VH-VL binders against DNA topoisomerase 1 (topA). Designs and how they scored, part 1

No score or structure here was measured in a lab: all are predicted.

Target 1, 137 residues: DNA topoisomerase 1 (topA), of Thermoplasma acidophilum (q9hm08r4to140)
Amino acid sequence: FRIIIAEKADAGRRIAYFLSGGQVKSHRAKGTSYLEFEYNGSKTYLIPLSGHIVEADFESGYSDWNKIDLSDLIDARIVKNIKNKVAYQTLQAFRGKVEEIVIATDYDREGELIGVEALDIIKEGKEEIRRAKFSAL
Structure headers, positions and changes below count from the first letter of each chain, unless a header shows other numbers; Kabat numbers aren't used for antibody chains.
F, E and O are the ipSAE of ESMFold2-Fast, ESMFold2 and OpenDDE, as the mean of both directions, binder to target and target to binder. V2 is 0.75 times the mean of E and O plus 0.25 times the DockQ between their complexes.
Where letters were taken out, [cut] stands.
Atom coordinates printed by the task and the answers are left out, and those that the model quotes come from them; centres of patches stay.

## First folded at step 4 (VH-VL; framework fv_disitamab)

Design a1 (from da5 with heavy chain T98R)
Fold by ESMFold2-Fast, scan of step 4:
Structure a1 (fold): chain C 137 residues (1-137), chain A 119 residues (1-119), chain B 105 residues (1-105)
Amino acid sequence: as target 1 above (137 residues)
Amino acid sequence: EVQLVQSGAEVKKPGATVKISCKVSGYTFTDYYIHWVQQAPGKGLEWMGRVDPESGETYYNQKFKDKATITADKSTDTAYMELSSLRSEDTAVYFCAREPWLRGYFDYWGQGTLVTVSS
Amino acid sequence: DIQMTQSPSSVSASVGDRVTITCKASQDISSWVAWYQQKPGKAPKLLIYAASSLQSGVPSRFSGSGSGTDFTLTISSLQPEDFATYYCQQANSYTFGGGTKVEIK
């Protein structure tokens, strides 16, 4: 199945609505939050993050990371503190169970960092990873 | 049982500020959004904004973004809505309402709080 | 901004009548419509969600239908307690219709 990572709840809902034609089931209970729908023959789960999931040591030197791409950030070995427990638990629940991960966070630095945080939690290394843009929604 | 209980009626002078509370019980506060809806005397329902008690994130109707401030306190299971710089046009009943996360409908409502602004 | 247009604004009806209220969205909202009943001095009460799903505890004489842009709330046999104002709401960004007052004929 597919996972889509969105930066904000409303953006995530609009993406889910657009891709599903409006047939979306929402889940929030016991430390997990996600949207579920069918798209292009695959069961799809969309996880909206509502900002950063973890608080990272590199925040003290955030400007040092301005020119680093997503792959460099994924490879970084940084100390993390869990900031959004529900988002963290939801991503952990899907770890190892997905075939495709789609990053639909904003194309700015904050959106990239949120995407990296999510990938670091959910990714095992065999998933197909894609970036998607939904600027018209 | 699920309950949303709002604070009592308020009478304010123009220019004042008012803060209305909505205390919830019977469910996990952080699993649901809380919304605020305005109804002017003899008029229909108008959505004002919402808060996610889990994250503290808010989303406002553009008409109310400079008038209303919505907050939630997880320690007391209470949502708040503050109206600033009150004018006679703000006289209305204000309702809080619960949304099952991202379902877009309001399954339980507070009883309403009448705010009267008069000189 | 999605606009929701209700018609009629008011309807006079008798007990036993079939009452239909319509709601039109300015753009396709699939099945993202809820219907509420409001009695004077009271908070609104959810009747229907997802265009056609009946809320628990709501009498079966209430039904919802429609998809896309056109939606209908039907009361199959009006009862005395049904005289109230009814509102549709689009669930995507929370716009209410203008309301329909169902009043005694």
Scores: ipSAE 0.174, ipTM 0.732, lowest interface PAE 4.7, mean pLDDT 84

Design a11 (from da5 with heavy chain S55Y)
Fold by ESMFold2-Fast, scan of step 4:
Structure a11 (fold): chain C 137 residues (1-137), chain A 119 residues (1-119), chain B 105 residues (1-105)
Amino acid sequence: as target 1 above (137 residues)
Amino acid sequence: EVQLVQSGAEVKKPGATVKISCKVSGYTFTDYYIHWVQQAPGKGLEWMGRVDPEYGETYYNQKFKDKATITADKSTDTAYMELSSLRSEDTAVYFCATEPWLRGYFDYWGQGTLVTVSS
Amino acid sequence: DIQMTQSPSSVSASVGDRVTITCKASQDISSWVAWYQQKPGKAPKLLIYAASSLQSGVPSRFSGSGSGTDFTLTISSLQPEDFATYYCQQANSYTFGGGTKVEIK
């Protein structure tokens, strides 16, 4: 199945509704929230994040966000502390269970960092990883 | 059975403030967004704003952002909307309504609260 | 800002008639359209969501269609209880159409 990470609840709703044609099942239990639908022949889970999952601090070479592209962020050395435990646990529960991970966070620096945080929690290294601009989904 | 029960009609003078309640039952309060919709006498529906009862996050129609304050109280399963600096043009029926989380439509509605502003 | 233009503003019809109401969005909203019925003195009632999905408990004579910018609500055989005002609504930023009053001919 596929997982899609969106930065904001409204952006996540727009993506889910657009891709599903409005046929979306919502899940909200124990603080855990995500959307489920079918798209392009695959069961898809969309997890909208309100903000950062972890408190992150980059080594000096990565502290200037204006100079970092997404590929560098994915492989960046990040010192982190868990800030949002519920979001962390929700993402961790999908680790090793997905075929494709789509990062659909905003293209600004904060959105890219949130996307890298989520990817780091979910990926085992065998998944297909895609980047998508939220307005294009 | 899902029910939204709103507070009763209000008559206010210009410049006053009014706070309308919407008590929900029959579902888990935090699983749905609560919205507020204005309907002026003889006119159509106009969306005002919403609140996420789980996190208290709000989103407003720009037209109403300086007029309305929307809140939710998880301990009483009640959403509120406060209107400040009332003017005659605020005379309307105000509805609360539920949106299943992130689906964009309103599946249940309160009965409406008439607010009349007159001198 | 997405505008929803609804037409006609009113229609006179008889029981048994087919009634068609249209709604046009100022930009592509995919299937993000819901339709509501409102009777005088009452709250609106959801009829259709996701452009064409019938809400549970709503009679099958109601149907919705369309995608992109052009949407239609159809009542295949008007009943006495269907005389009401109908509203479309787009789900992206919650804009309502101006309403269509279906009144007795």
Scores: ipSAE 0.014, ipTM 0.646, lowest interface PAE 7.6, mean pLDDT 82

Design a13 (from da5 with heavy chain E54S)
Fold by ESMFold2-Fast, scan of step 4:
Structure a13 (fold): chain C 137 residues (1-137), chain A 119 residues (1-119), chain B 105 residues (1-105)
Amino acid sequence: as target 1 above (137 residues)
Amino acid sequence: EVQLVQSGAEVKKPGATVKISCKVSGYTFTDYYIHWVQQAPGKGLEWMGRVDPSSGETYYNQKFKDKATITADKSTDTAYMELSSLRSEDTAVYFCATEPWLRGYFDYWGQGTLVTVSS
Amino acid sequence: DIQMTQSPSSVSASVGDRVTITCKASQDISSWVAWYQQKPGKAPKLLIYAASSLQSGVPSRFSGSGSGTDFTLTISSLQPEDFATYYCQQANSYTFGGGTKVEIK
């Protein structure tokens, strides 16, 4: 099957409806959120993201950046942190199960980084990877 | 059964603020978007904005961005819309309505709340 | 900004008539159209979604068709309870048409 990653919920919905001709199933319960439809003879899942999934963070004690003493950062350990746990878990559930991954995030720097984050969570190295531009949608 | 129950009619003076509620029952509050729609007397429907109760994120019609503030309270299954700096042209019936996540249509509606602004 | 132009603004009809209401989008919206019925003093009621899907509980005399920019709502045999105002709505960014009042002839 195919998975499509979109950056914004509204943009993702537009893509799903155009590709499916309006025959879309939406899934949202207990934090799981995605759209399901058929496109070009293949079952397709579209995951709309609202922002970054993963970010670098400092080890415990630095959760309030407005109050951090800059001198304390010298010894901080950088730890990978999951920013959006629901999106991360949803993407991980598809790992190793897809034939095609389509990145449909915005073509700016932010969208490119979000797309790469999603790819790193899903891909195992055998999938066909495509980049799609949906201007005026 | 799904129900949206709105607060009662309001009469306000120009410059006042009003906050309208929409209490939801019969489904999981966080599974649907909640929208607000304005209908001026004798006129058609105009979309104002929406909230995602699960995240608190909002999206507004640009016409209403500086007029309306939309919020949701998960602890009471209630959505709110606040109108600030009321003027006579804000006199209208205001409806809340549910959108199944990302479907783009409104399957359930509240009964409407009449807000009258006059001196 | 997607605009929805609805026509006619009003139509006079008799019980048993076939009534057709049209809606034109300013740009291609695929099948993202819903239709609502509103009676005086009441909230709107969803009739059709995704251009042609009938909402549960809505009588089969109501049907929707169209794709792209041109959409129609048809009432095949008008009943007394169908005298109301009808609105189209584009599902992409929530714009309503101006409404069509179906009045008794």
Scores: ipSAE 0.009, ipTM 0.639, lowest interface PAE 7.8, mean pLDDT 82

Design a15 (from da5 with heavy chain L102I)
Fold by ESMFold2-Fast, scan of step 4:
Structure a15 (fold): chain C 137 residues (1-137), chain A 119 residues (1-119), chain B 105 residues (1-105)
Amino acid sequence: as target 1 above (137 residues)
Amino acid sequence: EVQLVQSGAEVKKPGATVKISCKVSGYTFTDYYIHWVQQAPGKGLEWMGRVDPESGETYYNQKFKDKATITADKSTDTAYMELSSLRSEDTAVYFCATEPWIRGYFDYWGQGTLVTVSS
Amino acid sequence: DIQMTQSPSSVSASVGDRVTITCKASQDISSWVAWYQQKPGKAPKLLIYAASSLQSGVPSRFSGSGSGTDFTLTISSLQPEDFATYYCQQANSYTFGGGTKVEIK
């Protein structure tokens, strides 16, 4: 099945309604929420994130932030601490269960970092990874 | 029984700031989004924005994003809407209303707060 | 942004009449339409949600229908307490229609 990561709850809702034609199941337990629907013959879960899941510190030697490209950050050694435990646990539950991961966060630096954090939690290395840009509806 | 009780009518001078409250009871405050809706005298309803009391996340109508600030206080089960730099065009009744998460409709409404801006 | 065009802007009717109000969305919104009733000096009251679901406590003379872009609110037999302004609203970005005032003929 598919998982979609969105940056904001309202953006996630717009994406889910757009892709599902309005046939969406909502899941809201205190402190966690996500959407479930069908798209292109596949069960799809959409997880809206409101900011960073993990606090990231640079290891000694990667202190010059302005000289590090985003692709280099993915391969760099970074010390991490869990900041949003509910989001972390929700994403971790999908690890190894999905065929496609869609990152639908903003294309700015903040959104890319949030997307990378979510991807690190879910990805085992055999999933199809897509980047999607959804305009405001 | 679900109730949304808003603060009383306000009369302000141009340039002033006003903060309206919406106290909720009869349900779990964090289970519903809280919205604010403006209705100018003799006019229709216009959505202003919403807050998720659980996260503090807000979403605004572009028209109001520089005018209104929406907040929620979980300790008192109260949502707030602050209007800055008041002008005569801000004279209106302001309603708070609840949305069950993601449903997109407003099932309970406050009684409304009249804000009058006059010199 | 999704626009909601409501018609008519006003209608004159008598007790016992069938009243129909329509609402058109500028794009497909599936079934995500709600209808509200507002009496002078009062807050709006939810009547219908998800295009056709009747809110608890609302009289059965109210019904909603439609999907996609065209939606209708029907009052099958108008009662004295039904003289009010009615609004449609789409769920995606919370846009209200312009309202329909149901007035005494």
Scores: ipSAE 0.005, ipTM 0.537, lowest interface PAE 12.7, mean pLDDT 80

Design a16 (from da5 with heavy chain L102F)
Fold by ESMFold2-Fast, scan of step 4:
Structure a16 (fold): chain C 137 residues (1-137), chain A 119 residues (1-119), chain B 105 residues (1-105)
Amino acid sequence: as target 1 above (137 residues)
Amino acid sequence: EVQLVQSGAEVKKPGATVKISCKVSGYTFTDYYIHWVQQAPGKGLEWMGRVDPESGETYYNQKFKDKATITADKSTDTAYMELSSLRSEDTAVYFCATEPWFRGYFDYWGQGTLVTVSS
Amino acid sequence: DIQMTQSPSSVSASVGDRVTITCKASQDISSWVAWYQQKPGKAPKLLIYAASSLQSGVPSRFSGSGSGTDFTLTISSLQPEDFATYYCQQANSYTFGGGTKVEIK
């Protein structure tokens, strides 16, 4: 099946309705929310993320601030602390079960980082990974 | 059964503020968005805005952004809509309505509250 | 913003007639359309969602169709209780059409 990561709940709803032709199932419980629908012959789950799932943490004493490039925020050198446990657990539940992962977060720095954080949680290494922009919806 | 019960009719003077309530029962308050819709006398429906009772997040029609304030109190399962600086053109029936999370339609509606602005 | 143009503004029909109401979006909205019925002095009632899905408890004489920019609500055999105003609504940003008043002759 396919998973789509969206940055905002409202944007996620618009994407789901557009791709499904309006045939969407909502799953909502306190702290957990996602959409389910059919798209292009595949069952699709859309998970809206309202912010960062993990906090980047630099080990003090080893970090040289002059050598930290903003483009390297996803670097393996960064120790990650889980900030949103519910979102983390929801994404972990999909690990190893999806065929395609679509990142539909905003095309800005923060959206890209949120998308990469979600990818790191879900991917096992064999999934097809796509980046998608849904504008003018 | 799902029920949305709104507060009673109000008569206000120009410049006043009014706060309308929408008490919800029969479902988990935080599983639905709550919307507000204006209907002027003899006119059609116009969407004003919504609130997510779980997060407190609001989203407004730009026409009403500076006029209406929408809130929700999950301890009392009640949503509110405040109109400030009332003018005669704000005379209307105001409805609250529920949207199942992300469905984009309003499956349950309150009975409506008539707000009359005159002096 | 997305505009919803509804036609006709009013229609007079007899019991048993087929009534069609149309709604046109200013841009492609896929199937993100809902239809509501409002009787005088009452709150609106959901009839159709996702352009063609019938809400539970709504009589089968009501049906919706369309995609993209053109949508239609059909009442196959008008009944006395169908005297009402009907509204389409764009589901992406909640814009309502202007309404169609159905008057039974």
Scores: ipSAE 0.007, ipTM 0.581, lowest interface PAE 11.1, mean pLDDT 80

Design a17 (from da5 with heavy chain L102M)
Fold by ESMFold2-Fast, scan of step 4:
Structure a17 (fold): chain C 137 residues (1-137), chain A 119 residues (1-119), chain B 105 residues (1-105)
Amino acid sequence: as target 1 above (137 residues)
Amino acid sequence: EVQLVQSGAEVKKPGATVKISCKVSGYTFTDYYIHWVQQAPGKGLEWMGRVDPESGETYYNQKFKDKATITADKSTDTAYMELSSLRSEDTAVYFCATEPWMRGYFDYWGQGTLVTVSS
Amino acid sequence: DIQMTQSPSSVSASVGDRVTITCKASQDISSWVAWYQQKPGKAPKLLIYAASSLQSGVPSRFSGSGSGTDFTLTISSLQPEDFATYYCQQANSYTFGGGTKVEIK
């Protein structure tokens, strides 16, 4: 089956509506959200990301100042916080189960980054990966 | 029983700000979009915008983009709509309504909140 | 942007009449149309979604039809409680039609 990754909920909804001729099933339960329809004889799942899935941040809780007051060594770690938990869990649920991944995020810098975030979560290495433009929708 | 309960009527002067609440019960707050709809006296329904309580994502009718701010607080299962720089043409009943995610229809509605802008 | 043109603006009818309300979209919206009933001083109530699906609890005298750009709401035998204003709405960007007031003849 096919997965389509869309950057924005509205864009994803329009893509699903037009590709399916309006025959779309929506799935939202705690932890997962996606659209399901048929396209070109293949079951297709569309996952709208609503922007970034993760955000880089500094590790909180480092406060050993008294022990390192005379040291120039500063320990800090960067962690990625999950910003869209439902999108993350939905992508993870489809990991390793798809034949084709279509990236339908915007063709600007931010859309490319969002697409890469999604691919890192979902791909296992055997999938066909394609990009698509749906700006006319 | 699903219920959307809105805050009470408001009377404001031109230039003021008003914030209307919509408290939801009877379903999982994050499973539905929440929309706001304006109805001026004697006029039809006009969609203003929506919020996804799960992500915080908002989407606005361009007409209301600079007028309305829509938010959701999932700790209290309450959505809000704030109108700024009120003018007499903002006098209307404002409704909140739920959309099952991506289904494109509003299955439950609040009772409406009348906002009157007068000097 | 998708426009929804609703007709007629008003209709005078008697109990027992068949009432038909039409809605036209400016572009193909497949079956993504909903219909609502609003009584004075009340919130709208969903009647029909996906052009032809009857909402739970809505009387079977209400029906919807159409696809593409032309949609119809039909009340097969008007009852006293049906005197109200009716609105169509397209699902892609939530545009409402102008409304049809069904009033006593």
Scores: ipSAE 0.242, ipTM 0.729, lowest interface PAE 3.6, mean pLDDT 83

Design a18 (from da5 with heavy chain R103K)
Fold by ESMFold2-Fast, scan of step 4:
Structure a18 (fold): chain C 137 residues (1-137), chain A 119 residues (1-119), chain B 105 residues (1-105)
Amino acid sequence: as target 1 above (137 residues)
Amino acid sequence: EVQLVQSGAEVKKPGATVKISCKVSGYTFTDYYIHWVQQAPGKGLEWMGRVDPESGETYYNQKFKDKATITADKSTDTAYMELSSLRSEDTAVYFCATEPWLKGYFDYWGQGTLVTVSS
Amino acid sequence: DIQMTQSPSSVSASVGDRVTITCKASQDISSWVAWYQQKPGKAPKLLIYAASSLQSGVPSRFSGSGSGTDFTLTISSLQPEDFATYYCQQANSYTFGGGTKVEIK
């Protein structure tokens, strides 16, 4: 089946409405949120992200016994924190179940970064990945 | 079962700020959007904005972007709407209402809160 | 943005009359229209959603129809308790129509 990743709830709803001809089922319960419809012969799920899903933060060194161990003492790590739990859980629920992932976020730097965040969570490496622009509806 | 209870009427002077509450019960607070709607005396309904209690994300009618601040507190199942720099034209009944996520209609409404701005 | 033009602004009707209220969207909104009833001093009450779906508990004399840009709310046989103002609302971005006041004599 197909997943479409949209940047904002309202934009996602307009895309789902446009592609489905108005026959959209909305799901918001049990820590997941997404829209479901049929498009081009395939069941399609649209996940509106409402901005960034994860944020990077910085962890430098270790606070336990490793602090005096030279192999780990000055390691710097980037740790991703989950910023949008519902979006994250929704994407994980679809991991491994999709044939095509469509990135419908804005064609700018922030939209691209949001799309990459979503791909990192959902993709396993076999999916067809596409970008799509829905500029006016 | 489902109930939206708003705070009581307010009388304010021009330039003041007012914060109205909307306490919800009978459903999972984070599953539905909460909206605010203005109705000036003798006039129709005008949508102001919404909040997603789960994420805290807001979306405003451009007319109200600089006037209203909408928030939600998951610990008390309460949504808020704050009006700043009050003017006489802000005199109105303000309603909160629920939207089942992305359905676009308002199935439950609070009783309304009258805000009167006079000197 | 999408504008909703509602007509008439008011109507005076007798008990038993068929009352028709119309709403026109400035853009195609498919079936994303809801209708509300507001009685004096009260909050609005949802009557119809998705253009034609009757909300539970609403009497069957109320019906909605239309798609695209033209929508209609019909009250098949007006009752005394139907004195109220009626509003359409487009569900894509939450614009209300101007309202129709139904006065029963």
Scores: ipSAE 0.116, ipTM 0.721, lowest interface PAE 5.2, mean pLDDT 84

Design a2 (from da5 with light chain A91Y)
Fold by ESMFold2-Fast, scan of step 4:
Structure a2 (fold): chain C 137 residues (1-137), chain A 119 residues (1-119), chain B 105 residues (1-105)
Amino acid sequence: as target 1 above (137 residues)
Amino acid sequence: EVQLVQSGAEVKKPGATVKISCKVSGYTFTDYYIHWVQQAPGKGLEWMGRVDPESGETYYNQKFKDKATITADKSTDTAYMELSSLRSEDTAVYFCATEPWLRGYFDYWGQGTLVTVSS
Amino acid sequence: DIQMTQSPSSVSASVGDRVTITCKASQDISSWVAWYQQKPGKAPKLLIYAASSLQSGVPSRFSGSGSGTDFTLTISSLQPEDFATYYCQQYNSYTFGGGTKVEIK
């Protein structure tokens, strides 16, 4: 199926409504709201992100020592600080499952970085990746 | 080991209500969505709906939206399906099944609960 | 609504036979198809997901293929325990096919 990453909840809802002709289902996965609909014969999930999901932080991987095996510590040289755990987990659930990833975040610097962060979480390397602009809904 | 254990068979009269349970063990209850599937005697499988145990959000087959109410209780790791205003055509085996987080397919199934509606 | 048309509705076969079951979706569902086996009085069991991925613990004689609208389940050499009813399912919106009963000849 397809996943669409949108920068703002309101923009995401407008995109989903427009593409689906009004047949949109709202869901939650681990507390994150997302939208499900069909577009061009494919199941499509739209995940609105309100901001950055991750940032690089050398210390963040060691904050929960009780959950880390000794063997894992040897390889944990650099970790990303997960700023939005719920969004991260929701995106990880789509990893390896999607055929097309559409980045519909704003074309400015912040939107581009948010889109790249989401893409890095979801992609396994063979998905079709598109960038789309829906500013004139 | 992942297990889905459903409540026992029920015999009801027309107009009654029945509530079937599906207790989940062997995984984090909120890592899966719980689906309900109807199978009338000698017939095929028909999807009824699903619940997200974390949020309580439901998604129904339009055919069952006024007949079935699907819920989940995180404190007991149990999902429920309630059928109202029972009629003879509701006689069926009802299955619960798990969908791994947003994967779509049903990897584990309960044993089924037979609901018989007879006058 | 996405319809799943499964064929044949029944097939008579002998142990050792190659059995092929087909499922056709009314619209493009990519590879989002699962296949289930159901024996009388039992719950369905997942065999194949994502059209061609074999579920852990399922014998390699089962295989799936297809994408878009046309999908096939193949049993390369039927065993006695394989006499059952088989269902396809599209999980874009959770529609099951009508089922195929594999009966002893």
Scores: ipSAE 0.007, ipTM 0.540, lowest interface PAE 12.3, mean pLDDT 80

Design a20 (from da5 with heavy chain R103H)
Fold by ESMFold2-Fast, scan of step 4:
Structure a20 (fold): chain C 137 residues (1-137), chain A 119 residues (1-119), chain B 105 residues (1-105)
Amino acid sequence: as target 1 above (137 residues)
Amino acid sequence: EVQLVQSGAEVKKPGATVKISCKVSGYTFTDYYIHWVQQAPGKGLEWMGRVDPESGETYYNQKFKDKATITADKSTDTAYMELSSLRSEDTAVYFCATEPWLHGYFDYWGQGTLVTVSS
Amino acid sequence: DIQMTQSPSSVSASVGDRVTITCKASQDISSWVAWYQQKPGKAPKLLIYAASSLQSGVPSRFSGSGSGTDFTLTISSLQPEDFATYYCQQANSYTFGGGTKVEIK
């Protein structure tokens, strides 16, 4: 199945409604928060974040953020202090179970960093990774 | 099974502050957003704002952002809305309502609280 | 931001009539529409969500349709308990329509 990572709850909801035509199930229980729907014949889970999941710093030479796209950060190592426990646990619950990861965070430096944080939690290395841009809906 | 019970009617002077409560039961308080909706006498429904009881995050209708303060108390499963600097045009019935997280519709409603502002 | 224009503002009808109420969004909202019924002195009650999904416990004479900017609530055979005010709501940022009062003829 597919995971979509969105930066903000309301943006995530707009994406889910747009892709599903309004047929969305929300799941919120202790330790997990995500939206579920069907898209292109595949079960899709959208995890909306509310800002940064972790207080993070990179252990390698990623000091020039303006020259690094999201695909270059896939193998980045991040030192983590968990800041948002529910988001972290939700992402961890899907680790190793996903075929495709779509990053739908904003196309700015903060959004790129949030996307990297989410990818580092969820990826195993076999997933197809995509970046998606949604204009104002 | 799900119930939202609001505090009773209030009569206030112009310039006063009022705080309305909405106590929920029959579901896990942190699983749903809680919204506040204003209905002036003889008029329609107007959305005011929402709170996420899980995070405490709020989102307001721009019209009400300087008028209303919305909060949630996890220890008592109660949401609150405070109205400041009351004027006669704030006279209305105020409803609380639940939204299943991010579904955008209000499936359960409180009975409403009438706030009357008069000199 | 998104405006919801509801029509008519009132309609007089008899028991057994088919009643239609329309709602127009100022921009494309896909299927993000809910419909509510409000009886005098009572809180609103959810009837329809996601434009066409009937809420559990709501009679099948109520139906919703539409997508994009134009939406309709239909009551196929009006019953005495259906005399009420009806509101549409766009589900993205929670704007209500102005309401339609369904009155006895």
Scores: ipSAE 0.234, ipTM 0.725, lowest interface PAE 3.7, mean pLDDT 84

